# Designs tried in a protein design chat: VH-VL binders against Nucleolar MIF4G domain-containing protein 1 (NOM1). Part 5

Target 1, 198 residues: Nucleolar MIF4G domain-containing protein 1 (NOM1), of Homo sapiens (Human) (q5c9z4r362to559)
Amino acid sequence: KKHVKGLLNRLSEPNMASISGQLEELYMAHSRKDMNDTLTSALMGACVTASAMPSRLMMEHVLLVSILHHTVGIEVGAHFLEAVVRKFDAIYKYGSEGKECDNLFTVIAHLYNFHVVQSLLIFDILKKLIGTFTEKDIELILLMLKNVGFSLRKDDALSLKELITEAQTKASGAGSEFQDQTRIRFMLETMLALKNND

## First folded at step 6 (VH-VL; framework fv_temelimab)

Design C38D (from C with heavy chain G104D)
Fold by ESMFold2-Fast, scan of step 6:
Structure C38D (fold): chain C 198 residues (1-198), chain A 120 residues (1-120), chain B 106 residues (1-106)
Amino acid sequence: as target 1 above (198 residues)
Amino acid sequence: QVQLVQSGAEVKKPGSSVKVSCKASGYTFDSYAMHWVRQAPGQGLEWIGRIIPIFDIANYNQKFKGRATITADKSTSTAYMELSSLRSEDTAVYYCARDRLYSDSYFDYWGQGTLVTVSS
Amino acid sequence: QIQLTQSPSSLSASVGDRVTITCSASSSVNYMYWYQQKPGKAPKAWIYAASSLESGVPSRFSGSGSGTDYTLTISSLQPEDFATYYCQQYHRYPLTFGGGTKVEIK
């Protein structure tokens, strides 16, 4: 428990191999269930903070999950994904004063970047946000595209084009409020830049 | 421990609709995708669609879009597939199947199947 | 739509034989998945991510391939292996299956 939190607190790119190796050793010494519960709890505590987590630090934590998912077993990533998705759903629906929702969404983005989750899940989430199209949803769409847009284009350029068309159609029927129009315009420009290799 | 239990066989008239259920147990229902796949007599497997209950997101094979509706009731851990405007070529065994949504994931557990016969 | 073509559609083999079945995709996919189905039963998860065996699958089974061409091999066929095997892609909607390869006893 305390030992796992200590390892995560020291996590950085240069010591990734050492820390992942130590965690693999702990998985050999303890039950899979106990280790998954402990690791997931520690990662959630580290990643789901009230302030926006620094991008490099977030990527390092999710990369660690990806390494363990592939070296220890797929149940590691499964357990973490379940916790992340449930927490995201709760915070998205019921709100938060801080950046917890943004941090959870960024975790999901990097789980895709590091090949734990499928691109179809990311497209499904983005389509749902386009469907509801609130100011919060537009900011989450931008956050996701910032983190994964290039990878989504590489994986499925056709689905990305369809997503952009859907967003454009939705935007044409959106409210005429100046602020909404400005952020929607920026989102569409970002999407078109991704489509056009910019 | 993971079990998917489907509703019983149905005989339907052309033009009617059928609703098949799939009751899940032994795992956290909301966090997994549930797919529907059919198999006509002597034929191969055909994907109908999937639902991700926690996000309330459903995706469909274009062939079934407008006729198929996939839903989930989280309180009873039950997924449903409703198919309308039934034709004789809809006669098939209908399966539900679970999926964990990993990049390397697939349909790891299947229901026993529900035979739907459409007779004129 | 990504079309999957399995070859052969049917084969006859004896216990102890080496059996190879192939799955060809109309466009490149990241991974291929395989299911075993016995008459009157639901398909069973068998091989995922081209080469990883599902829990409980005997080691005589193996999968290989990349891009458009994938294979499932049984090194020494056993009586319980007589079934129909289906490949599946999860790269793009709609998800698609191969036509199946029926492995029959001689």
Scores: ipSAE 0.388, ipTM 0.762, lowest interface PAE 3.7, mean pLDDT 87

Design C39D (from C with heavy chain S105D)
Fold by ESMFold2-Fast, scan of step 6:
Structure C39D (fold): chain C 198 residues (1-198), chain A 120 residues (1-120), chain B 106 residues (1-106)
Amino acid sequence: as target 1 above (198 residues)
Amino acid sequence: QVQLVQSGAEVKKPGSSVKVSCKASGYTFDSYAMHWVRQAPGQGLEWIGRIIPIFDIANYNQKFKGRATITADKSTSTAYMELSSLRSEDTAVYYCARDRLYSGDYFDYWGQGTLVTVSS
Amino acid sequence: QIQLTQSPSSLSASVGDRVTITCSASSSVNYMYWYQQKPGKAPKAWIYAASSLESGVPSRFSGSGSGTDYTLTISSLQPEDFATYYCQQYHRYPLTFGGGTKVEIK
């Protein structure tokens, strides 16, 4: 609703506690489904834009989701995650030339950074991108690793090692495909640097 | 309401394969993950693997060493688990279970279970 | 793989008793879940994210814990609470369950 959108438009680090408290009160006054639909719609409108969203603003919006996920209930984060993943899949396969896909992927990264989702989701997504291994996939892998690489290593170093092995195997089979081999090499170097504490 | 309905009991010979189905209703099938868990008679629960239908991503417990294959058919809202090279130790009730957060939170709804008996 | 150890493996208690079940993980986990299973039935989601009750679960149940140690408590045992309770981690693949604690009413 208009009131929820107004709260999000004013969101900043200093007023995070006030705005999250107001949203928690709205959840007590309205149906959970109605509030989840309203909040998710407002967040998607704020975060999924044709231009790359500034990192700080993206982080603040996802941190708000994390706070509500913890205080109101896991349904808040689950509803938002489902909408983000559904939108990402649609844009990834059939979407625009803008930065909407990058923005959605960054939202997923910060949902992990703020403990709304587990490292398992990130590994699942990265494995899928390695499987298809297009130029777009390589750039999304790099974007994700930039945002969460060290956290993935801290949470599950063994799975990270396995992911790197899969990427190396896929790269060795790439051959003469119409992909930028320089970007593939950069991705593998980034992965190995994460593994080796560089 | 969410329902997961599994195929009926199976009796199989050692060395054969079995394919169990799990038909989902009451939710958007391809937006949620589906897990497979088994329970041998008088024993605890053991995770086999899972699939995320919208991405067609499957993950497996390495204990099953490529013997398990999990697939999903969005058009029929049905998940499948095929287990090959069956042994007597594979005798168990096999359950499908839904993952509420798409990937990585908990199993909020379970199928009724399918008894698979492996004997000569 | 993360091993989950439940204690006790079984217990017998009277209606009205306070019952505590423990689950210990071989390494720290962020997330622990509990399921109730009655004989001949599929498990039911019972407690999620260590302390949140699933819809329809009586308020006499509670969960607590962090890191490697988690507990499920029943403040006043009722006849319908006869069941086996399993803990589960969703922190790392493969997903693992505890061995189960069978709660029998005397």
Scores: ipSAE 0.209, ipTM 0.681, lowest interface PAE 4.9, mean pLDDT 85

Design C44Y (from C with light chain N30Y)
Fold by ESMFold2-Fast, scan of step 6:
Structure C44Y (fold): chain C 198 residues (1-198), chain A 120 residues (1-120), chain B 106 residues (1-106)
Amino acid sequence: as target 1 above (198 residues)
Amino acid sequence: QVQLVQSGAEVKKPGSSVKVSCKASGYTFDSYAMHWVRQAPGQGLEWIGRIIPIFDIANYNQKFKGRATITADKSTSTAYMELSSLRSEDTAVYYCARDRLYSGSYFDYWGQGTLVTVSS
Amino acid sequence: QIQLTQSPSSLSASVGDRVTITCSASSSVYYMYWYQQKPGKAPKAWIYAASSLESGVPSRFSGSGSGTDYTLTISSLQPEDFATYYCQQYHRYPLTFGGGTKVEIK
C-alpha cells in the first residue's frame, strides 16, 4: 500500500513505463483484490481533490489505469470505474463545496478517451443529466463535451444527434425555472457545433 | 462462483402483470449491468432492456417502453423485471444476464430462465 | 435500430464437415458477440469481440469479420455442436440479436 502511494506520487510522463512495470510486478506478487483495492484507493486520493485537478496530472493518472487495464487485465479498469462512479453518485446526491464532482467527471471522460470504457457509458451519463437538467447538470454536460465531444461524434454520430434532440426538447420547457438561461443556450450551441462542424 | 437464480414459472391472465426476479451471487452486484432477454417458444432472442444498479438507470427496447420496468435492489443483490398489460404473445422464457459495466464485456453469465405463460 | 441478419436460418451437416454461418448488420458495428444455445438451456457466451473464444470453447470454433459482416466457423463439426447460434451487437441501443442459425446433424 505505502509503496503504491509512493509510485503514484512520483508519476510523470518520463517515468510512466517504469512505474507501470513496477505495478505489474506488484500485481504478480499480490492478490488481484488487494492490488485493485490499493491502487484504486491511491488513485482516488490523488484525483478526487477539492481544487480542480490540473489536466496533465489527471491524464497521467488515468493513462496509468489504461496501461494496467490492457497489460494486467480488464478487472483493473473496471474496479477503478466502479469506485469512481460510486463516489460520483454519492457526491452528486449529497453535495460537496469543492471541485470533487468535476474531478470525478473528468476521470470518467479520460477513461473513455483512453479506451477503458465504451461510449455508451458517456451517453448514459449525459442522458441522465439531461433528464434532471439542473444548473449543475448543465455545467457537467459542458465539462464532458469539452473533454470528449469530438470522440463521441466519431464513435456514434447518430446517438449524439439523439442526445442533442433530447436536450433541445428539455430546454424548450425550461424558461422561468433557471436564473441563468445563457448557460443553457451555450450548452445547446456547443452541442449543435459538435453535430454540424469540425 | 458467479450464479444468477431466477424466480419460478408464472401463469398469468391477459391484462395482468408479472414480476420476475434474478438473485445474483458470487460477485459485486453494482459493478455489472443486468439485462433482460426473452425467448418465445421456438423463436429467437429479444432484448427487453437493462439496468445499471450503481447509476439507478435503465434502458429499454422501444418495443417494451411503457410496459416493462426493470429495477434492482442493491441490499439483496436482486434485479427485477416487471411486464404489464400482458398478452398471449408475451408467453416466453425470460432470462436475466449480467454484463460487465462498459468495459467491453458481454452477456457472460445467464440465469436459468423463467417461463411466463399468458393464457386465459 | 441495428438489424442483424443471420444466414442460413438452419443447416444440416455431417460430423467432420466445415460449417460457416454469417451475421450481417444494417450498419457498421464495433465487435460482434456469438452465443450458443442448446435445446431447453440458457444461451452460453461463445465468441466475444468478433474473434476471441470464451474459456472452454473448443479450438475448432473461430470468429472473424469487421464492420457489417461477421462469420462463425466450425472447422470439423462434432455431435456436441448441435445447437442454435446467435450473433449480438453491443454498439448502439437497443441491443439486438440475429435471428439465429440452427445447426442440425444430417
Scores: ipSAE 0.354, ipTM 0.724, lowest interface PAE 3.6, mean pLDDT 85

Design C51D (from C with light chain A49D)
Fold by ESMFold2-Fast, scan of step 6:
Order: sequence, then C-alpha cells, then structure tokens
Structure C51D (fold): chain C 198 residues (1-198), chain A 120 residues (1-120), chain B 106 residues (1-106)
Amino acid sequence: as target 1 above (198 residues)
Amino acid sequence: QVQLVQSGAEVKKPGSSVKVSCKASGYTFDSYAMHWVRQAPGQGLEWIGRIIPIFDIANYNQKFKGRATITADKSTSTAYMELSSLRSEDTAVYYCARDRLYSGSYFDYWGQGTLVTVSS
Amino acid sequence: QIQLTQSPSSLSASVGDRVTITCSASSSVNYMYWYQQKPGKAPKAWIYDASSLESGVPSRFSGSGSGTDYTLTISSLQPEDFATYYCQQYHRYPLTFGGGTKVEIK
C-alpha cells in the first residue's frame, strides 16, 4: 500500500516504463482487488486537489492507468473510472471550493485520450451539460473540448456535429438577456472551429 | 453474488403502458450502467436503451424514443423501463443487463427476463 | 446505425466438429462482444473485446477479428454448446446485435 504511493510520488515521463513494470509485478504478487483499491486511492489523492493541476502531471498519472489497463487487465481502468465518476458526481451536485471538479473532469478527458474509455462516455456527459446549460456547465464543456475535441472529431464526426447543433439550439433559446452571453458565444465559436477545421 | 431480479410477467391492452423493474444486488449499483434489451418470441435481441445511475444519463434507441423511459432509484438499487402506447408488436421478453462503464464494456450479468404480452 | 450480419443464420454439426461463426459490421467497430443463449434462458456473456473469454467459458471457444469482420470458433463441438450465439457492437449508439446463429447438434 505505502509502496504504491511512493512509486506514484516519483512518477515522471522518463520513469513511466519502470514504474508501470513495478506495478505490474505487484499485481502478480497480490490480489487484483487489493491492488485496484490501493492504486485508485493513491491516484485520487494525487489528482483531486483544490488547485488546478498542470496538464502534464495529470496526463502522466492517467497514462499510467492506461498502461496498466492494457497490460494487467481492463478491470484496472474500470475500477478507477468508477471512483472518478462517483467523486465527480458528488462534487458537481453538492459543490466544493477550488478546482476539484475541473481536475476530475480533466481526468475523464485523459481517460478517453489514452483509450481507457470510449467516446460514447464523453458525448453522454457533454449532452447532459448542454441540457442543464449553467455557467459552470459552459466552463466544463469548454474544458472538455479543449482536451479532446480533435479526438472526438476523428472518432465520430457525425455525433460531434449533432452535439454542436444541440448546443446552438439551446443557446438561441436563451434569448438576449442571458447573463453569460460572452462565454456562450466563445463556446459556440470554439465548437464551430472544431466542426469547420480540416 | 451479483443478482438482477426482475418483476413478474404482465398482460396489457393495446395503447396502455407497462413498467418493468430490475432490482440489483451484490455490487455498487451507482458504478454500473443498466441496459434494457427485448426479444420477441422466436426473434433476436433488440437494444432499447440504458441508464448510468451515477450521472443520471439515459440514452435510447431512436426506435423507442418518445415511448420508452428508463429510470433508476439509487436508494433501492432498482432500475425501471416504462414503455407506453403498447402495440401487439411489443410482445416480448424484456431483459435488464448490467454494463461496466465504457472501459471494456459488455453485458456481464442479465436479469431473468419479464414476459410482456400485449393483446386485445 | 451499425448493422451486424451473422453467417450462417443456422447450422447443424456433429460432436467433435470445428464450428466457425462470422459477424460482419456495416462500418468499422472497435468493440465487439459475443453472447450465448440457450432456449428459455437469458443470454450469457461469452466473449468480450473480440477475443477475451468470459470466466467459466471453455477453452474450446475462441474469438478473433477487427474492423468489420469478427469470428467465433468452437474447436471441438460438445452437446452443451447447443445454443444461439449473438454478436454485439459497443462502438456507436444505438447498440446493435447480430441476427444470431443457431447451433444445432446432429
């Protein structure tokens, strides 16, 4: 348990292969349940912070999950995704100070970027946010598109086009008095750029 | 350990609605998606839709949009599928099935099925 | 929507025979699954992610394929293998199943 935290504290791009190999050996020596619980706990402690995490540091932690997901077994990524989704739901609904929600959302984005989760999850989340369309939702939509927009277009351009149409329809229904006109406009411009860039 | 127990068989009139339940046990209900699949007598499998209870996100096969409503009650670990405006063609066994969230997703456990008969 | 076509729709084979079932998708998919269904029972998860056997599935079963073409093979058919086998894609909504292949033992 404490050994896993030590490995994650030293994680960096140059030692990724070494650390993932050591974790793979631990999975062979211990029960998968115990290892999944330990790894997920350590990763959540590292990634769910009050301050916004640097993109590179987040990517390194999620890439480690992806490597283990593909080398040890699909239950590794599934277990971590379940924990992330539970924590995101609680923070999103009941609130927290700081950037914990943003950090969890970025983890979900990188789970998609590193092929732990399918594009269908991302589209489902984005459609839900468009449905509620609060100031917080608009910021999360922008954060997600910044991290995964080009990959979504590559994987399913038709669904992305449909998503953008839904967002445009929702925004036009809001009317001229809507409080976040500037942020809504920026979101739609970002979406149209993704749709129209070759 | 993992069990999905569905409500009993129903006989309905054309134009009515039916609501089938699926009670889950042996796992953390919120962490898995629940799908609904039907099978008409002697026919193949047809996907109706699914819900992810933790996000409260439901997604439907276009064929059933406007008629099917899939919900989940986290407090009772129970998923529901309601189908309205029933026709004789809706006569089928309706299954609930559990899904791991998008990472190696597949329907790893199924309920026993609920026969819904629509007849005049 | 992605259509899955299974071939053959039915087959009759003897115990010990090698049986091959194919599933063809109308467009490329990354996620393909197989289910076994016996008469009067719910389907049972059989093969996930194209080639990985579910726990408890006999080693005589195997899966392979990528893109649009996928195959389920039974190397030495046994009496308990009488069933209908369905492929299913999880690449795009709506999720779709193949029409099924009924395996009957002579």
Scores: ipSAE 0.267, ipTM 0.714, lowest interface PAE 3.6, mean pLDDT 86

Design C64Y (from C with light chain H91Y)
Fold by ESMFold2-Fast, scan of step 6:
Structure C64Y (fold): chain C 198 residues (1-198), chain A 120 residues (1-120), chain B 106 residues (1-106)
Amino acid sequence: as target 1 above (198 residues)
Amino acid sequence: QVQLVQSGAEVKKPGSSVKVSCKASGYTFDSYAMHWVRQAPGQGLEWIGRIIPIFDIANYNQKFKGRATITADKSTSTAYMELSSLRSEDTAVYYCARDRLYSGSYFDYWGQGTLVTVSS
Amino acid sequence: QIQLTQSPSSLSASVGDRVTITCSASSSVNYMYWYQQKPGKAPKAWIYAASSLESGVPSRFSGSGSGTDYTLTISSLQPEDFATYYCQQYYRYPLTFGGGTKVEIK
């Protein structure tokens, strides 16, 4: 466990190949369950912080998961995704002191960017947030689109168009429900710019 | 040990509705999607839809949209599929099946199936 | 929707034979999944992500393919392998299955 945490603390683009190779060796020497539990615990500790995680470090950690998912086995990414989704649900419902929810949501975004999860999951999550449409949901939608919008357009432009239409319909019904209408307008502008290649 | 246990066989009249249950055990129910698939006698497999219980997100095959409702009760680790406006063509074995939420996902565990017969 | 075409729809073979089943998608998919179903039973996960065998699946089974064309091969058919095999895509909604290939004893 302390060895895995030490490897993650040193993780960077230049040493990615070396660190992933060392983790593959550990998977050969230990049970898959023990390694998955250990790796997931260490990654959650590194990625789910009260402060917004630097984008480069977040991408490097998720890229490592993607490499192991493809070299060791799909259970690596599946185990990590399960932990992320469970933690996200708890923090989303009960709240947190800082940026833990944002960091978890960004992890999900990069799991998609690095081909551990498919666009279908991202669209499902975004449609759920549009359905509930709280101020927090609008900020999470913006965060997701900032990280994956272009990739969603490339993977499924029709579903993206449908998502935007649903958001526009929901926004028109919201009226003065929100104190700050500026964020809803900004979200819709971001969506339209993405659709129109602006 | 993962198990999916479905409710028993049903015989229904045309125009009625049926609600099939799938009780899960041996894993963290919330972290997996649950799909519903049917198979008419002597025919192939047809996807109805699925739910992700943790987010309460359901998606449907367009063919069943408006007739099928898929729900989940996290407190009992049970998924449900309700199909309304039943026709004789809906006679089939209905399966629940679990998947993991990743790009390599597949239906790794299946329920035993529930035969729904629609006849007058 | 993505349509999956399996060939052949049925085949008769003898123990020890090499059996090949193909699945063609109407548009590119990243992966293909295969299920084995015996009469009166639920399908069993068999091959996932085009080429990975589910735990407990004998090594005589293999999967291959990319893009639109995928194959399930049994290198030396055994009596317990007689079943219907279905391919399935998980790339786009609605999820779709092939029509099935029935492998019958000769």
Scores: ipSAE 0.412, ipTM 0.762, lowest interface PAE 3.4, mean pLDDT 87

Design C68W (from C with light chain L95W)
Fold by ESMFold2-Fast, scan of step 6:
Structure C68W (fold): chain C 198 residues (1-198), chain A 120 residues (1-120), chain B 106 residues (1-106)
Amino acid sequence: as target 1 above (198 residues)
Amino acid sequence: QVQLVQSGAEVKKPGSSVKVSCKASGYTFDSYAMHWVRQAPGQGLEWIGRIIPIFDIANYNQKFKGRATITADKSTSTAYMELSSLRSEDTAVYYCARDRLYSGSYFDYWGQGTLVTVSS
Amino acid sequence: QIQLTQSPSSLSASVGDRVTITCSASSSVNYMYWYQQKPGKAPKAWIYAASSLESGVPSRFSGSGSGTDYTLTISSLQPEDFATYYCQQYHRYPWTFGGGTKVEIK
């Protein structure tokens, strides 16, 4: 509904409680399917743009999803995650010159930060990127680690150690080419710092 | 609505391989994980592995790593589990089960099971 | 790997009894899940995220717990509750299940 888009367009930290409360009322008055379809469509339109999404606005939109996920029901976050993952696959496979991929990855990062997705999903995504290890993949890995690295260490330090070992092995296998890549070195340094920081 | 339909029972010789299928309907196949779990006669549940079709990435229980291969065909909404180097202790009912990928997710829908018997 | 220990492994109780099944994890987990399995059938999702009942599960069932200790309770056992109940952790690979608790009506 146009009402849901209007609420999202006005979303800010001071009115989060009011807007989430209004959305909860709408969920009680309408079918879960219709509300999930409407909310997900509005959120995707707001968050998946060609330009880089402002960090605060992105966090506020994903935090709203987390609130509804915990107050209305887990299907709210699940429905949104399904749309995000589907869109990510399309953009990742075919590529884009805009910031749509970065924005989708940031959404996934904040879904983890706000407890909508588990660390296992983040590790699966990172392992996939390490497997292909393109220039684009290294930038996405860095983007994810900047947003969630500390939380990943806290949630599963052993899996983080295993991830770092895989990245080091992959980089070593490429030899001199990776030695000349500043961003690959920076990624590995970032990973090791996360592993060793107390 | 949501249905997971598995292939029929198999009888295999030791040392051979078996490939079980799980055809999904009633939801967007590639956006969910598909798990494989087995249960030997009179025993408990044992997780084999899972695939997230959209990422084309599979994760395995270390016990089955190297013997199990989990794949998915998005065009037919079908997941597969192939187990090689079969032994008599692999005799079990094999289940596929769906998972939504989010915090608080679980195996919400299960296939009917496929009995695999390994005998000489 | 996280080991899940269920207690008791089996029990017999009368209709109307309160039944308590415990699941203990070898290390802390964020969530615990419970499945009901009847003979010859696939497991059925029963309780998710420690305390939330799956659609269609009777209100006499409840789940509780955090960290390493989780409990499934049946407040007033009915004949249709005869089944094996399995706990499962969804915190860390590999996913693991408890050994199961077989509930038999006396």
Scores: ipSAE 0.093, ipTM 0.657, lowest interface PAE 4.6, mean pLDDT 85

Design D (from q1 with heavy chain G27Y)
Fold by ESMFold2-Fast, scan of step 6:
Structure D (fold): chain C 198 residues (1-198), chain A 120 residues (1-120), chain B 106 residues (1-106)
Amino acid sequence: as target 1 above (198 residues)
Amino acid sequence: QVQLVQSGAEVKKPGSSVKVSCKASGYTFDSYAMHWVRQAPGQGLEWIGRIIPIFDTANYNQKFKGRATITADKSTSTAYMELSSLRSEDTAVYYCARDRLYSGSYFDYWGQGTLVTVSS
Amino acid sequence: QIQLTQSPSSLSASVGDRVTITCSASSSVHYMYWYQQKPGKAPKAWIYYASSLESGVPSRFSGSGSGTDYTLTISSLQPEDFATYYCQQYHRYPLTFGGGTKVEIK
């Protein structure tokens, strides 16, 4: 709905309670399916841009999803997550010239930070990226760890240690003496710092 | 209407393999994870593993790692669980169950179960 | 890795009784789920997020708890409630279930 897009365009920390309340009223007045489709479409339009989205704006949009997920129902966040994941998989596989992939990945990070998704999603994604281990994968791993590393350690330190071991094993197998390994080294140092509480 | 329909009962000899199917209908197959859980006669529930069709990613209980293989065919909306090197201890009812992807959802719909009997 | 211990393993109760079953986790979990299973049937989703009732579950059921200790309570047991109840954690792989609590007549 055009009204939903208008609410999102005005979204800020001071008016979060007012806007989430208005959206809850809309959910009571319309079908769940129609509202989920409308909200997800509006959020994807706002968050998946060619330029890097400002951190505060991204966090505010995802926090709104978290509020509705807990007040309206779990299908709100699940519907949005599905759209984000489908779009991420398509862009990751086929590529884009802008920052759409980075923005989608940041949305996933904040869905975890605001308790819409479980840490198991983050671990599954990171393991997949370690498996392929391209330059793009290393940068996405670093982006994710920057946003959620300490929360992952708090939620599941054992799985984090296992992830670091997998990354170290994969890095050992990537033995090109003419390849720049600086970013791989930084990734491993970041992971080790998280493990060792540095 | 959501339905998970599993393949029929199987009687297998020790050392053989079994492949159980779970055909989903009434929802978008890719939007949900599919889990496999077994229950030996008179015993409790034991998680085998899951697949997330949209990611084509599977996770296993280490107890079954190397013997269990969970796959999904998106074109037929069907999930499979294959268990190899069968022993008498593998005699159980095997269930598939769907789960709304990572959102803290529960196993909201279950298949009817497939009895696998391993005997000589 | 996370073990769930249910207590008691079985209990006998009469229609109208208040029944409480417990589930203790070997380490803290954020999410606990409960399932009801009747003989010869697949389990049914019953309680999610520790305290939220699945659609169609009677209001006489309630769930509570956090961290390592969780409970399922039936305020006034009915004939259709005689079943085995399982808790399940969704915090860490492998996903694990409790051993079950069988609620029996008498």
Scores: ipSAE 0.413, ipTM 0.769, lowest interface PAE 3.1, mean pLDDT 86

Design D15E (from D with heavy chain D30E)
Fold by ESMFold2-Fast, scan of step 6:
Structure D15E (fold): chain C 198 residues (1-198), chain A 120 residues (1-120), chain B 106 residues (1-106)
Amino acid sequence: as target 1 above (198 residues)
Amino acid sequence: QVQLVQSGAEVKKPGSSVKVSCKASGYTFESYAMHWVRQAPGQGLEWIGRIIPIFDTANYNQKFKGRATITADKSTSTAYMELSSLRSEDTAVYYCARDRLYSGSYFDYWGQGTLVTVSS
Amino acid sequence: QIQLTQSPSSLSASVGDRVTITCSASSSVHYMYWYQQKPGKAPKAWIYYASSLESGVPSRFSGSGSGTDYTLTISSLQPEDFATYYCQQYHRYPLTFGGGTKVEIK
């Protein structure tokens, strides 16, 4: 609905409580299916842009999802996550003109940061990217680690260590096939810094 | 309405393989994880593994790695669990169960179960 | 692997009694999940996120806990509560269940 899009267009830190409250009222007045479809559509329109979304604006949109996930019900975050993952898979496979893939990946990172998803989803995605290990995959790995690396270490240091070992092994095998070794080296340095810092 | 319907009971000889199916309906199959859990007679629940059809990735309990294979057919909305090199201790009811890609991370719908009996 | 230990393994109680069962994890987990299973039936989702009741679960049920120690409580046991209750963690692979607590009504 146009009303939901209007609320998202005005979303900011100072009015988060007001806007989330208004959305809770709408969930009481309408079917859960209709509201989930409407909210997800509006959020995807706001977050999946050709240009890289400003960090603060992205965080505010995902924080709103987290608030509703915990106050209205777990189906809110689950419905949004389903749409994000499906869109990411399509854009990742078929490409896009801009930063849509990066923006979707950042949404997934912040869904983890704001406790909508568990660390297991992040590890599964990262393992998939390490398996294919293209230049785009390396950049997505770096983007994810920038957003969630310390939280992953805190939640599951053992799985992070295993992931880093897998990446190191893959990088060793791919060395001669990659023209730009700088980004692979930077990724491994980032991973080792996360593993070794207190 | 979400439903998970499993294939019928099987009786197998030691050393053989069994393949159990789980037909899903009432939701977008490819976007949800499907887990397999077993329960031996009078015993508790044991996680075998899961598949996420959209990623075409499976993850297994190490106890079953190398013997269990979990697959999904998106065109028929059906998940499969194949267990090889069967032993008598594999006698159990095998369940499929869905979850919502970690955000509603509990098994909200379960199949009715498939009894697999391994005997000579 | 995270091992879940439930206590007691079984109990018998009278209608109206308060029943508590515990689940202890070998390592800290973020959340705990509980399932109810009746004889001959598949488990049912019962409690999620340690303390949230699934739709249709009677209000006499409650869950609590954090870190390594979690509890399921039935404030006034009813005949339909006869079942085995299982805890489950979704923090680390492999996913694990507790051994179950069988609740029998005298």
Scores: ipSAE 0.261, ipTM 0.726, lowest interface PAE 4.2, mean pLDDT 86

